# Ledger of designs, part 14: VH-VL binders against o27280

Target 1, 266 residues: o27280
Amino acid sequence: MDSMNVPEVLEIKRIVEESESVKTFIFSWDFRREVRPGQFVMVWDFRDEKPMSVSLIDPVRSEIGISIRRVGEFTDRVHGLSEGDLLGIRGPYGRGFELMGRDILLVGGGIGMAPLAALADEATARGMRVDALVAARTADELLFLDRLEAAGVNISTCTDDGSCGFKGFAHERLLTLEENHDMAAVCGPEPMMFQVMRILDERDVPAQLSLERYMKCAVGICGQCCLDDTGFRVCAEGPVFWSQELSRVREFGRYRRDPAGRRVPW

## First folded at step 7 (VH-VL; framework fv_marstacimab)

Design s27
Fold by ESMFold2-Fast, scan of step 7:
Structure s27 (fold): chain C 266 residues (1-266), chain A 121 residues (1-121), chain B 112 residues (1-112)
Amino acid sequence: as target 1 above (266 residues)
Amino acid sequence: EVQLLESGGGLVQPGGSLRLSCAASGFTFSDYAMSWVRQAPGKGLEWVSAISGSGGDTYYADSVKGRFTISRDNSKNTLYLQMNSLRAEDTAVYYCARDYEWELYEYFDYWGQGTMVTVSS
Amino acid sequence: QSVLTQPPSVSGAPGQRVTISCTGSSSNIGADYDVHWYQQLPGTAPKLLIYGNSNRPSGVPDRFSGSKSGTSASLAITGLQAEDEADYYCQSYDISLSGYVVFGGGTKLTVL
């Protein structure tokens, strides 16, 4: 019963519509199964299982939240559910974020803001100063702005099309922001994360990055979850990695493999 | 040698259904995401649907959402596309393609020969 | 409609150079996603020609080369030969989680 590998059937207590394509599903949670920002759970709709990052952790209400973007058949079915319906939840899995210092930067792209929203809640509750750079293609894809504002987070936005905040990419906006952070946490598309990591490395700011693209893997080992050089399995050792760990992984943002399996520069 | 062989195409009436299959050989099928890409006569390439190696994630173009279902049977090395509520604009050659995914990139390194789907009265 | 723009046709004489452009936006090529190129000979399936902006698979002649700058990519073909007459498609990835891949509209190359 206490095993993280045994799914528990939970009732959907509340559903929050974050955008036209994103919903947060809230469940009562037994906090004897400790869960930290940056960890994920396997969500089972009684047909298929999919990994989802935990976006809300509320011990006071004894609740967790899981934010899901509607992108395919599984997520379409889950989005069709109502309060009172049942889902299977297994976990949590993976390494969570670690908080360090007094001033932190969060950089989130699209749905990558979901695990960072949970981290922002914990950081502000600990009295830390939190700056969040929230990036998306368009204003409609910016997530959790009201929640971050309510938590006292200092928010900067950027959109590719300029429909909200800075017009441009996250790393371009980051270059215009102050360099006074003790750590950073980054989650979003890997090209964005790579560019952000390079800037933070130059500024000597330790960063933690969540490799959500590899969370497409099923429970267990798959070829797409294995990083070159270090042999990290994202499902087992991630999804959160320190930038110094990723700097030793020659494939992250630097190399890819050709059809023969050889490493090729960008 | 990597081979992909599509089957199941044919002539169907509007509103009809058809199931396409793609038989894969020469590689560990479960290690690769797979896609369906179509091409209407005289037109360009249009991505239709994709499925992860495990089958846990599926993706659909807006034009086919709710009508098409992608699936795979890793024990048989076979990819499927179930097409329902077919329309004249679904008329195309349907290609099975292997998706090569690295940490930042997705592209199609091998393609099948294609199977023709004609939706006409 | 495609989110990547290619000229519908280009032409050149044997032995000459042609360039095919692929113009994207900040959500795809401009977001530093790689561009891949496919060659489709008449009556055949597409074949991978260039991957990762500039890499050639085994068997692709060095007359074919790819490059990327800003929100655009280019395929260059030097020393044109009759057998290069084909349709050419660029492909990238969009940062949106609702999209999987995006293709250009295609360019028909005619060797005069």
Scores: ipSAE 0.000, ipTM 0.407, lowest interface PAE 14.6, mean pLDDT 82

Design s28
Fold by ESMFold2-Fast, scan of step 7:
Structure s28 (fold): chain C 266 residues (1-266), chain A 121 residues (1-121), chain B 112 residues (1-112)
Amino acid sequence: as target 1 above (266 residues)
Amino acid sequence: EVQLLESGGGLVQPGGSLRLSCAASGFTFSDYAMSWVRQAPGKGLEWVSAISGSGGDTYYADSVKGRFTISRDNSKNTLYLQMNSLRAEDTAVYYCARDSEWELYDYFDYWGQGTMVTVSS
Amino acid sequence: QSVLTQPPSVSGAPGQRVTISCTGSSSNIGADYDVHWYQQLPGTAPKLLIYGNSNRPSGVPDRFSGSKSGTSASLAITGLQAEDEADYYCQSYDISLSGYVVFGGGTKLTVL
């Protein structure tokens, strides 16, 4: 019997408005159920259930945080909730990030910065030097800058429109950053992650990339989370993968699979 | 065979509302993200809105945000577009289109025949 | 300039080769997003012609081909036929628009 598979109804303890479209919902958590950066939970609003990455892990306060971007009916309903309201939480699920070395790079695009914010907290607590490249469409959509600054992270920003930091995309900004790192962690849109991975591979920096698209497969909702012809499954072996694992996957950044197992281009 | 059939178009006055429907058949509807794409008379294609297979995620072009609502009923294999506060520039043929993406990187492999929406006094 | 640029029209004689260009920017095609092509015959809905830069759906003749380089893509039609008279649209994704699908303005092909 695994208690992790039963939803626990939790009270929303605090809500942080991260941007016009992103909120972090904070809950008391019993850390007898371990949570690692890069893992996700299923969030249930008593109508629908969705996978959400854990963005805050605080054993000292016995709290977890879940950052949710407003993109549809489920997320609109959740964004309408207040402190004191209830949500069902099940998990955690998936393979989290692994920390190695002393100097690490985080590259986050949009909401992909959420699981990386949790990783930044753990890395800085271990005394690691953390450089974060935070990317968004506009300055108003850059996430977690205050949290990262408070943690002692060295922050570089880039925006598509040039409203904050480098004008351009994450991979273009990365080309101007020549610091050597022992590892990198990357989360964001898959085409962005592909470009970033190629640059890191050329620099011989091992990278971990979070592929969030098939998280539901880890809980039995989808049975066809295949990345290549060997049956390599993102939900069973992910969502976090090392770059050398993805270098053998023809689908990463190029195409994915439909429910019938056929290749569908990006 | 995959089929998409739109309905609900017609003539409406500025400020009015219309609800479009798209009846899908020949595939497992809930496995596919769906989109609405419009085309003004004599003009090009413009993407309007998309909805994920589960219905949990919706996306809108800036030109329609706050006025249009996309939804689906997977038990009825039907896609909807609720159009409010209609403007003359919303006059177009509205196409229902299928993609398999949970994100908007994909192509549209099947299209309906379209339904004409005319906004005029 | 985040939209895709196509020539408004192109023409060719039966049996000849025509090429339709689709010019993007660093925020779309130049960011390595794929280009897809649609054919719209007069009075009909668009039909998928090419997906993922160069792939043909079943039923599309091999005389239609697609390619992509840098910030641009091209649709080539060899052995041009009268039945090819149509509007052709390219489509990609623009990262600066945060999830918006972008279409080219369309190209009207006339077979002389």
Scores: ipSAE 0.000, ipTM 0.420, lowest interface PAE 13.9, mean pLDDT 82

Design s29
Fold by ESMFold2-Fast, scan of step 7:
Parts: C-alpha cells; structure tokens; sequence
Structure s29 (fold): chain C 266 residues (1-266), chain A 120 residues (1-120), chain B 112 residues (1-112)
C-alpha cells in the first residue's frame, strides 16, 4: 500500500507516437504491483504531478505504457522528453474495469481509447469477442486502431467530420448497430458517454464508464471530486462506475464544475 | 396494471399545513423515482418535487423549497408530500407521477390528482 | 415558470394535420436534452403521449409523432379526430434551473 504512495523514478524505455498530439511512454514495471485496465498513475516531472490512465499492461515484457495528450504546460514538457529521460510514477490508483460475459463492446472517444486499449488486450487474451467503436473529431485523431486490429478486435470508426468511417458522433453510430453484448466499457467526453449510456441501458447492456476528469482527487488533493446528486467521490469509488450508479446523477453528461464549484455547461 | 391514488387534499387556511399521500400498486415501487406535479385552476403544469427510488435524494422547485418535504415509505408503497406555510398561490390539483428518472426524465404514469385549496 | 414556449392554441378540421411547437434554449433542448409530450383531456390527468423526442408508448396511435431540431421540438398530429381536442404539454430538462424539469405553457387544440 505504502509503495503505491511514493513516486518511483523510472527511465523512459520507449516512446510511441500515437498521433500529432498523443504519445505513449513505456516503462519497465515490477508486476508485484498489480495494474488493471482502467486504473491510473500519477506522473511526476519533478515539478508538477498529473494523473494519467495506463494504456499498456504487458507482463511478458514487464512493461506498462502511459498515453499522454499534449494539452497544457505539464504535458508539453513531458512531450519534450526523450528515451532515457526520467519520470516519477506512483500508483496504480482507482477502480479498474471488470470483465463479464463473452461478448463486450468498447466505446471510446479521443484519448478515452487509452484505458480501453489496455482492456481490449486483457479481454482478447481471455478469449472474449471484442467490438470497439472508436470515435474522434477527425481521422488523424483516431487512436490505437492498429493495436486493436492486431489484438483481433472488430473495429467500427466514426468521425465528426466524416473523414473516416461513419460521419457523426459515437452515439449516432451506435444507434445503427443492432449487436447484443454482455457488457460495455465506455471512456471519452462526458456528453458522449451520457448518450451512449442511455442507448446501452435501453438495450439492457450493463456498462462501465470512466470519469477521468476527477482522477487527481484520488490522492486527496482536492474536494471537487463529488458528483452532484449522490455525493460519490470519483477518487474514492471511481474512476470506473457502472451505468446504474451514474444514471441517478443529474450532473453526469450535463455540466461540469469550475474551480469555484459553480455549474458550467459542457 | 400501474395505479397511483392521491389523498389528503382539502381546504386549508393560509399558513396552514397538509400532508398528501399517494398509494402505488402494480409495480416495484422502490425501483422508481416519484414526483409531485401541480396544476392551478385553468393553468399549466408545474413540477414541485421529486424523490429517488431509495429515498436518499430529494429535489424541490424554488417556489416550495423550505416549505414542502417529499418522502416515501417503500414498505407501504406510499409517497408523501408534507406542505407547510401554505399560500394562496399553492392552490392547485396535485398529481402523483412515476418518473423514468434513471435513463430519461419523464412521467410515464399519473394519478388522478387531489385538490388543495388555500383560502380563508 | 414556463421556460419552454408553446403557442397557447392551435386548431384544425377533422382529417387535417396540425403541429404544435415547443421552443427552448441552449440550456435545455439546445443542450440535446430529450423532449416529451403529454395529452390532457378535459377533467382528466395528463397522459404520456411521446417520450424521448419521437417514441410512442403502447396504445398511442401512429398519427401522433414527435421531432426535435436545434432548440425546438414539434408534435405532429395527422388525420385529426374530434377526440384529439385536449391540452398538450411539452417537457424537457434544463441544466441552468434548480429543479431541472421544465414544462411548456401548454397548447389547447380545438377540432373545428
């Protein structure tokens, strides 16, 4: 438990460029510290610390991968690092995904495909049939397609601009698919996840959804982890929730909170 | 057959109190959120209050917040609305309604309503 | 409070098509929240007519249909019949309002 709260300084073994804005940083990992898909780690550049989902779990090579999108000063600094450079890693933290049944659906938007890629690896290794709906704004922002294909995943794509696959949003594409699944896992922008959850609930497909926006609170840093109606703290009970837990939260998919705690529309 | 039956309405003076009840049958009561919706004579529908299936979460319109309390007894399949500090503008037919709260926010079944008149 | 705007009345002759509009804003219908419709016959409780923009409950004839576009929704009634004479209410969800559930002001349909 203690070892998970102390940053371990690890060497960047390999960097994979996933897109113009996303890189996966690969580290050697001691799997005596178990890591499950859907969990995250705190990444420390010796100045700031940020939560990042684990996107690769490879016990055979003794490696983990962490996919990072360039969106601000911290991530810009990390993207400037090279193989051989050092980062502090602590964790893993949070509740991971739970696999159930034989046929599963993954629905990912943008960087939300990162934790789902790790889940796809585990599901296919267990002999499950995996269908993935991968959504992004444009074709060049679709992530992990080659990795999912190599794992034997059945892939559907959609882009807002129609540059690859279905033209439209993930939930619009899902409505045109009549496949039944034993469970689903969903990760991406909350408005997308909310719409997808509603469709899956109508189809009686139990879904697990990852609320990444509150991961920093998992280490007790801030009180903004509470959801509006239930008092759930994502840091205490998440980031992965079952759909029936989120369906009673009026905040989910409708608004976020600013630093002052006020409601702000998506 | 889903049935909702309201009771407890009547004539009350300004500043008085009333407790409305709604007896539910034909479904698993604890699986559904429930609401009270009112309608003043000749006017439109106004949502008043809602309660989650477990009773753990309650919601109120600003016009009644602090004066009305919604509650439920799942062992008796009964919904309640305790109305305090009643005003003339609270005069309305009060409907009990079953919510499709978990996936969508709409009312799939309604009771027949009970009339509350606040006057001297 | 009526956050959703409906025309106070609409009329038509038997067999005709009528539409009832429900106009919202960016905080409700424009935020992609669903619109639901209720029919209230004189002296009776409201009855669910359309849910989730366009779905009909069991027992509602297919001549009733719903649609949504931008910040507005519409209820269409084709093959108008005398028994359709009623008040119609739209309802949605509003992220900016403390109660979150909002009704339109209602539309009285008169069959001429």
Amino acid sequence: as target 1 above (266 residues)
Amino acid sequence: EVQLLESGGGLVQPGGSLRLSCAASGFTFSDYAMSWVRQAPGKGLEWVSAISGSGGDTYYADSVKGRFTISRDNSKNTLYLQMNSLRAEDTAVYYCARDEWELYEYFDYWGQGTMVTVSS
Amino acid sequence: QSVLTQPPSVSGAPGQRVTISCTGSSSNIGADYDVHWYQQLPGTAPKLLIYGNSNRPSGVPDRFSGSKSGTSASLAITGLQAEDEADYYCQSYDISLSGYVVFGGGTKLTVL
Scores: ipSAE 0.000, ipTM 0.405, lowest interface PAE 14.5, mean pLDDT 82

Design s3
Fold by ESMFold2-Fast, scan of step 7:
Structure s3 (fold): chain C 266 residues (1-266), chain A 121 residues (1-121), chain B 112 residues (1-112)
Amino acid sequence: as target 1 above (266 residues)
Amino acid sequence: EVQLLESGGGLVQPGGSLRLSCAASGFTFSDYAMSWVRQAPGKGLEWVSAIYGSGGDTYYADSVKGRFTISRDNSKNTLYLQMNSLRAEDTAVYYCARDSEWELYEYFDYWGQGTMVTVSS
Amino acid sequence: QSVLTQPPSVSGAPGQRVTISCTGSSSNIGADYDVHWYQQLPGTAPKLLIYGNSNRPSGVPDRFSGSKSGTSASLAITGLQAEDEADYYCQSYDISLSGYVVFGGGTKLTVL
């Protein structure tokens, strides 16, 4: 309908290999269209369109970055592209993260660190103290450590297998970290986010969590992105929610939706 | 570092019962959904049952529904499969397997060595 | 029996390439569910070889690769070695079944 609903065909300016399975695709962007951390864009490869979180927002260089994990047919095709190739981008969509207070804790799991990396840049630019807990299954899946360090972020890591940092899960590592933060932002696998949210609730730390799994509904053909008890649609109301909103959602942390919209086990 | 060790298999007559156990170590057990997968002698893999990390939701293959019960004790890092009304076609090596929760897609990243269940008179 | 169809056997000489197919339907692979692959060495438990159609776990050599197209997936093994002799299983999810996951029937790879 409007100009935001028509993909702009953009040239891939630069590709950063973040890991064996993750690449960041960098594009020139006209910042007359505001982009904030926590928002997503629709990426179109001229066959299919998928939602992707914005992982880099750089108004000085007039660039945005989109980090994509190779997990399926669409992402495999996009990973096969080179600098100079074209992709369609439309958006941004969704609500971004809100920043408050002086101290923020970021808790990211795997590719969930992507929107949090953009948030870290904004928080540090505002003069906030930023602590990041970066979690992954293995050391090879820890993302954005160099970028976070360059931004002045205080980094803690954990891996399931102990290959880097604390051996264990994000919530186990979180129990060993100081409790004093004005807010937190969390993004990663839903079971991880659920466990982290419970700890932050006990510490009385307000948290924002990003539910990226439902963002595909933003393409216009949806009806399957409603949450069970609340009726919130992630693409309309989110993807970022305060923990108080998610505490009433029975499906959060318990199951996901298959392509037919059925609840399936994690 | 992740280890899964099954026990409790053996010989049982048709109509009998057995309880399998899987001792887990090297990870936070309660953070992972767990499954049982079986393999009849000389045959392929068949998924049997799954349980969420919390123990709240359980799932069963049609072939075992109503006869088998999956459960877990997170304080002991142990997964169980209670098998009742056993049939000859339940004869198989039973594997304990860890579901991956760091991805959106269901796959098994670690497997135990298996325990043999033989249903015969 | 098997919802996903694999050839029962494939063979190759050391250094050659072999491909193992996994054929599904519109209710599983064709419904955009990912395909995962497991290697079972003789007398041992299965081990994860490929996940999410094409991703390798740490420690899996790059001569193993996976792909998916339409209702089918393939596992390719290049530079075949004697230690690759094993059974290979594909796995996905089927929306039309009450079961949680589905496996292929398995393929016995013989290294000549």
Scores: ipSAE 0.000, ipTM 0.380, lowest interface PAE 16.2, mean pLDDT 82

Design s30
Fold by ESMFold2-Fast, scan of step 7:
Structure s30 (fold): chain C 266 residues (1-266), chain A 121 residues (1-121), chain B 112 residues (1-112)
Amino acid sequence: as target 1 above (266 residues)
Amino acid sequence: EVQLLESGGGLVQPGGSLRLSCAASGFTFSDYAMSWVRQAPGKGLEWVSAISGSGGDTYYADSVKGRFTISRDNSKNTLYLQMNSLRAEDTAVYYCARDSEWELYEAFDIWGQGTMVTVSS
Amino acid sequence: QSVLTQPPSVSGAPGQRVTISCTGSSSNIGADYDVHWYQQLPGTAPKLLIYGNSNRPSGVPDRFSGSKSGTSASLAITGLQAEDEADYYCQSYDISLSGYVVFGGGTKLTVL
């Protein structure tokens, strides 16, 4: 049943345009290989291979979806593809989200809503109460709102420019929302996740955070992973980590990588 | 139109100091991370130091850590490299280089002509 | 001693094809970081030839092309000309070095 880490060449069955910069690519999937929310696949365009979070898990239709934001050469090429074209898909890989309790808060920024959309589907199917805080720079960059509404999720929005919902950042909006949840799941830009994590820690809400940059560790291609500027090596399988694990990492939320791959302040 | 011009090189004795400058023009300097890359006579390219667009983060090769300081003045569109405790092994042409403007493409797309630093007694 | 390994030299006759290899590891090229290539003519600063594995900046002839597979990359030069005689460097970066930029040792191309 299991793959030998060889990419399967799959036909793009359907493409959903989520925004000007984000598309979801949908493929037929054999669910004898289980896929869980929070896991990723390696997407291969026959030139380069990149990790992408699974954003749709639909066993009824036998489909998975992979949402891709246009940010560079690889993603620009993939965005140029049409229904009927082929991509290589390998996986799934990585640690999925763990659900506990009766209430969950989802906090997503930009493309970070992709793995959280899949999680929302599972949480609602389990009968959990799901509250989602969806954050973006502008209203047209808020992702999956219709899908979350269809799933019965209670949605709050915020945009940096105030074009939809609260004007401000996710952590500022979070301070105005209910404090009590059994758990939280967070995915988005690291500065957002860091500030959200600190608020949830102060509220004593256990949180899981998805860090896309650590997906390569789960596949075993990262070699030696270094999480902080002191050379601390991380061999934990990502992309999903508990908040207490990330609170020990000095680099998390304090430095980003610029186009040159160097650390820059948030 | 886009260009980088290095200055400040010269002959210095071991243990001495030099400050290199790189004048940038033709682009929004503060939007780009900048690097110093050196090349010893007849040898290959070696990355030395980098600084973020804001100047908040600095990075150094192990060979120069603790001796060299990279800095920038965005109001003057100028990059600097303060070199202290110079060694014979620091003898090289020093290039100022701009990190790629293409998101997630980490190439050096613009290079200066270089300035020669000779550390000799 | 370079993190990325290149042959020290390569040679070809005018009109021929030459390839220059760049071998990395799982912490750089194998971690899916892009490879960039530079040409350095005698007495000049390096010039960007290829960025993002296979893209050419405006003004770079079609004779130059790049590719990447696994932990390695290559630069191909077709229709070799005398003016191609230069040093060629690959560049990537290495996650195990906290996002450090790495260069190959360089390859001297000689046109026979």
Scores: ipSAE 0.000, ipTM 0.387, lowest interface PAE 16.8, mean pLDDT 82

Design s31
Fold by ESMFold2-Fast, scan of step 7:
Structure s31 (fold): chain C 266 residues (1-266), chain A 122 residues (1-122), chain B 112 residues (1-112)
Amino acid sequence: as target 1 above (266 residues)
Amino acid sequence: EVQLLESGGGLVQPGGSLRLSCAASGFTFSDYAMSWVRQAPGKGLEWVSAISGSGGDTYYADSVKGRFTISRDNSKNTLYLQMNSLRAEDTAVYYCARDLSEWELYEYFDYWGQGTMVTVSS
Amino acid sequence: QSVLTQPPSVSGAPGQRVTISCTGSSSNIGADYDVHWYQQLPGTAPKLLIYGNSNRPSGVPDRFSGSKSGTSASLAITGLQAEDEADYYCQSYDISLSGYVVFGGGTKLTVL
């Protein structure tokens, strides 16, 4: 409750084209409003407001970055913007990732690599060993490989079509990788995260998973903040959850909550 | 309880325009993404367009992009499809459908209207 | 053609088991996207029959079941009845298309 909950109009300082469908928008940021990897902001184009994960946190340059995939009218409009144009930003919101141990694994699917890229920067700056499994449909949708490599991350890739790295899904690739990690962080499609979580649980690796679909809860929308079985409140406790929290939630990988709080199937 | 009722179908000449409406009742309309799905006579189902609960995101099949516009009025619980530059191949029954999941790529349709027939012919 | 392939028709006698396949690829079912099934009785709108690969909505009898393996999904109907005569459609998502959902071409089930 320490951040101003009003949009601040910020100038787009720089745009990085990550892929044909993904751009990172970089803004000057006053780090009196602390931002942690795993948190998100509300991006306002003066018509609609959407939650977006923070993908770059750079206190030295006083910058944050927000990576946005082009999927609909809002994101199409934002992708049409140029350096010097304005967007409203409010936040940050949500629970960020916690770093523990010395050796960590990141598993990201598609745009889910965005919050994990920010986490990788912090982990490597702390002297941690970082292994990243980067998964996408095709080679041109693998995100942040150059940035991860520059940070000293050990990278494994997989693509559904086999165009880069292992041919197959993240969890299939994970089964072939080293088990030696103190923690993991996972972000991507929920079925991918569920399968990855099960493998990490068998390996006794504590994992944190980011549930981006529940970001509306952070702005206090009633009915979207409850998980099945535990009464666990996503808006109070998310979007990042520990695997032990999610392993007992019947909804994870099977159900979600609609805005009225009803269980709806995947 | 949940009801979707389409209207606005009819016979139209090639190059003409037509606006379909779907009146929703029995649920909080603004909480759900909505879609239009069509079926040409004797053929299968083809997704046409979708709109998020807030109206902030819209999606279109390549076959209709630039010609059709999906919109909604949440104060009236009504979904619209504005169809311009109609072609013979747009002839179909058009169904209004309620989507589950606005934020994920696992959308499916739990309720459908009865459909409204659009015929594009001279 | 459709990116999800269904046989155009299947048939069975009352009381028999019938299976309808939905064959995809690495960009849809193989990418771990769920498969949903719809039943369309003659002259009516489609109705949700199976969602999330294997779940039944309230009111759908146990005779209907769904499964998914690799790049394919199947709808099984046991104890076939005359009332099951309908068109059946699978639906998923394809990440290679600028779209929202994809449907299979449909299968007409005839009860002999």
Scores: ipSAE 0.000, ipTM 0.415, lowest interface PAE 12.8, mean pLDDT 82

Design s32
Fold by ESMFold2-Fast, scan of step 7:
Structure s32 (fold): chain C 266 residues (1-266), chain A 121 residues (1-121), chain B 112 residues (1-112)
Amino acid sequence: as target 1 above (266 residues)
Amino acid sequence: EVQLLESGGGLVQPGGSLRLSCAASGFTFSDYAMSWVRQAPGKGLEWVSAISGSGGDTYYADSVKGRFTISRDNSKNTLYLQMNSLRAEDTAVYYCARDEYWELYEYFDYWGQGTMVTVSS
Amino acid sequence: QSVLTQPPSVSGAPGQRVTISCTGSSSNIGADYDVHWYQQLPGTAPKLLIYGNSNRPSGVPDRFSGSKSGTSASLAITGLQAEDEADYYCQSYDISLSGYVVFGGGTKLTVL
């Protein structure tokens, strides 16, 4: 009942280098504490705490994985750690993905593939057909391709520079993929997700989108953990939302809020 | 009212080091991310580095990664850029700029006057 | 090479209208990221001229205006004056890059 809100100090069991800038940190996990794809944890290095999506959920090995992109001082420090070192993990938090139907499309940009990799594992285990569109700037930044292949996922790639797959962006590649799905799940930069959502809406494919921009807020009331117009709090009511919920939010894909709560443009 | 004053520029030999400072006044310094933007003689603007208001997150252009270090001292209202392993192509005017940001989408509402860095033998 | 393309130069006579284009792609302007504009007078630092596609900071005359359509943005200057002779830069964000911001290559405005 309370274990989710108390940081547990866990030993780093294994580190997987996913790319030059992304590592997956693997911990032993007691699955009496539920974890579902789409949820996040707070990672504490005993100085700062940051939200990170769960990218691996493996009840057979009793492990979870947390994939972290090096983008600042906190993540640089965590990337400097080794197997055997300790991190505080609190959670999981947030609404997980819901699976329905017989087939699912995953659309991931950059580190947004992290929560989608965990979802792919669950969807394939349930016997669903899984198609994944994996997008990145360059081939070196495409994430989880080997893991998705091993799971039996049908993979399409796109890179901005054309170094792997389609040359272009996720929504441009999606326009060339005509197969309908019973549902979709999308995670990546908000402008990318907005473009993808519009295409899926036109195709009458219900989509779930994972918003990570306000996940740094602790569970509970936080002005920075709000969406405009609706007042949704990502850490409490997200980070996963259905496309119909997001279509009513003027802020989605257009604005964000600074630390003072001011609306600033993307 | 808002003022940004750069210092520390000068002539340095290739492979040398130089530290730039930017003194900020007229606003709550810790509430704002800050950037360094450079301009080589006769060329356009190139973003170099940025640091969050708390100093917890730093960002670098690929051309300077591993050589430059951005930092700040909020108690002194001062931004720094430590430049190591300088190359001739680092020759530029370096501007201190104030960002309105929280993540990776930014614009610069105030700029300092710039300080010239010349890397030459 | 810049991610956002601007003409290297533009010219006009006093009193005329000039426009400066900023051409991007689906990963930046076309992804609905806003465009900001800076004016750099000879020998000075850049100054914010337009932010969020079309907003003017205090002190910027209304003869400067910005617009955005599709993958492109434009800065319009009406009633051109000698004092407008400067370099103009557009700036946005690109979701495909691990960078912080992207600048256009700059446009030199000559007042004939």
Scores: ipSAE 0.000, ipTM 0.404, lowest interface PAE 13.9, mean pLDDT 82

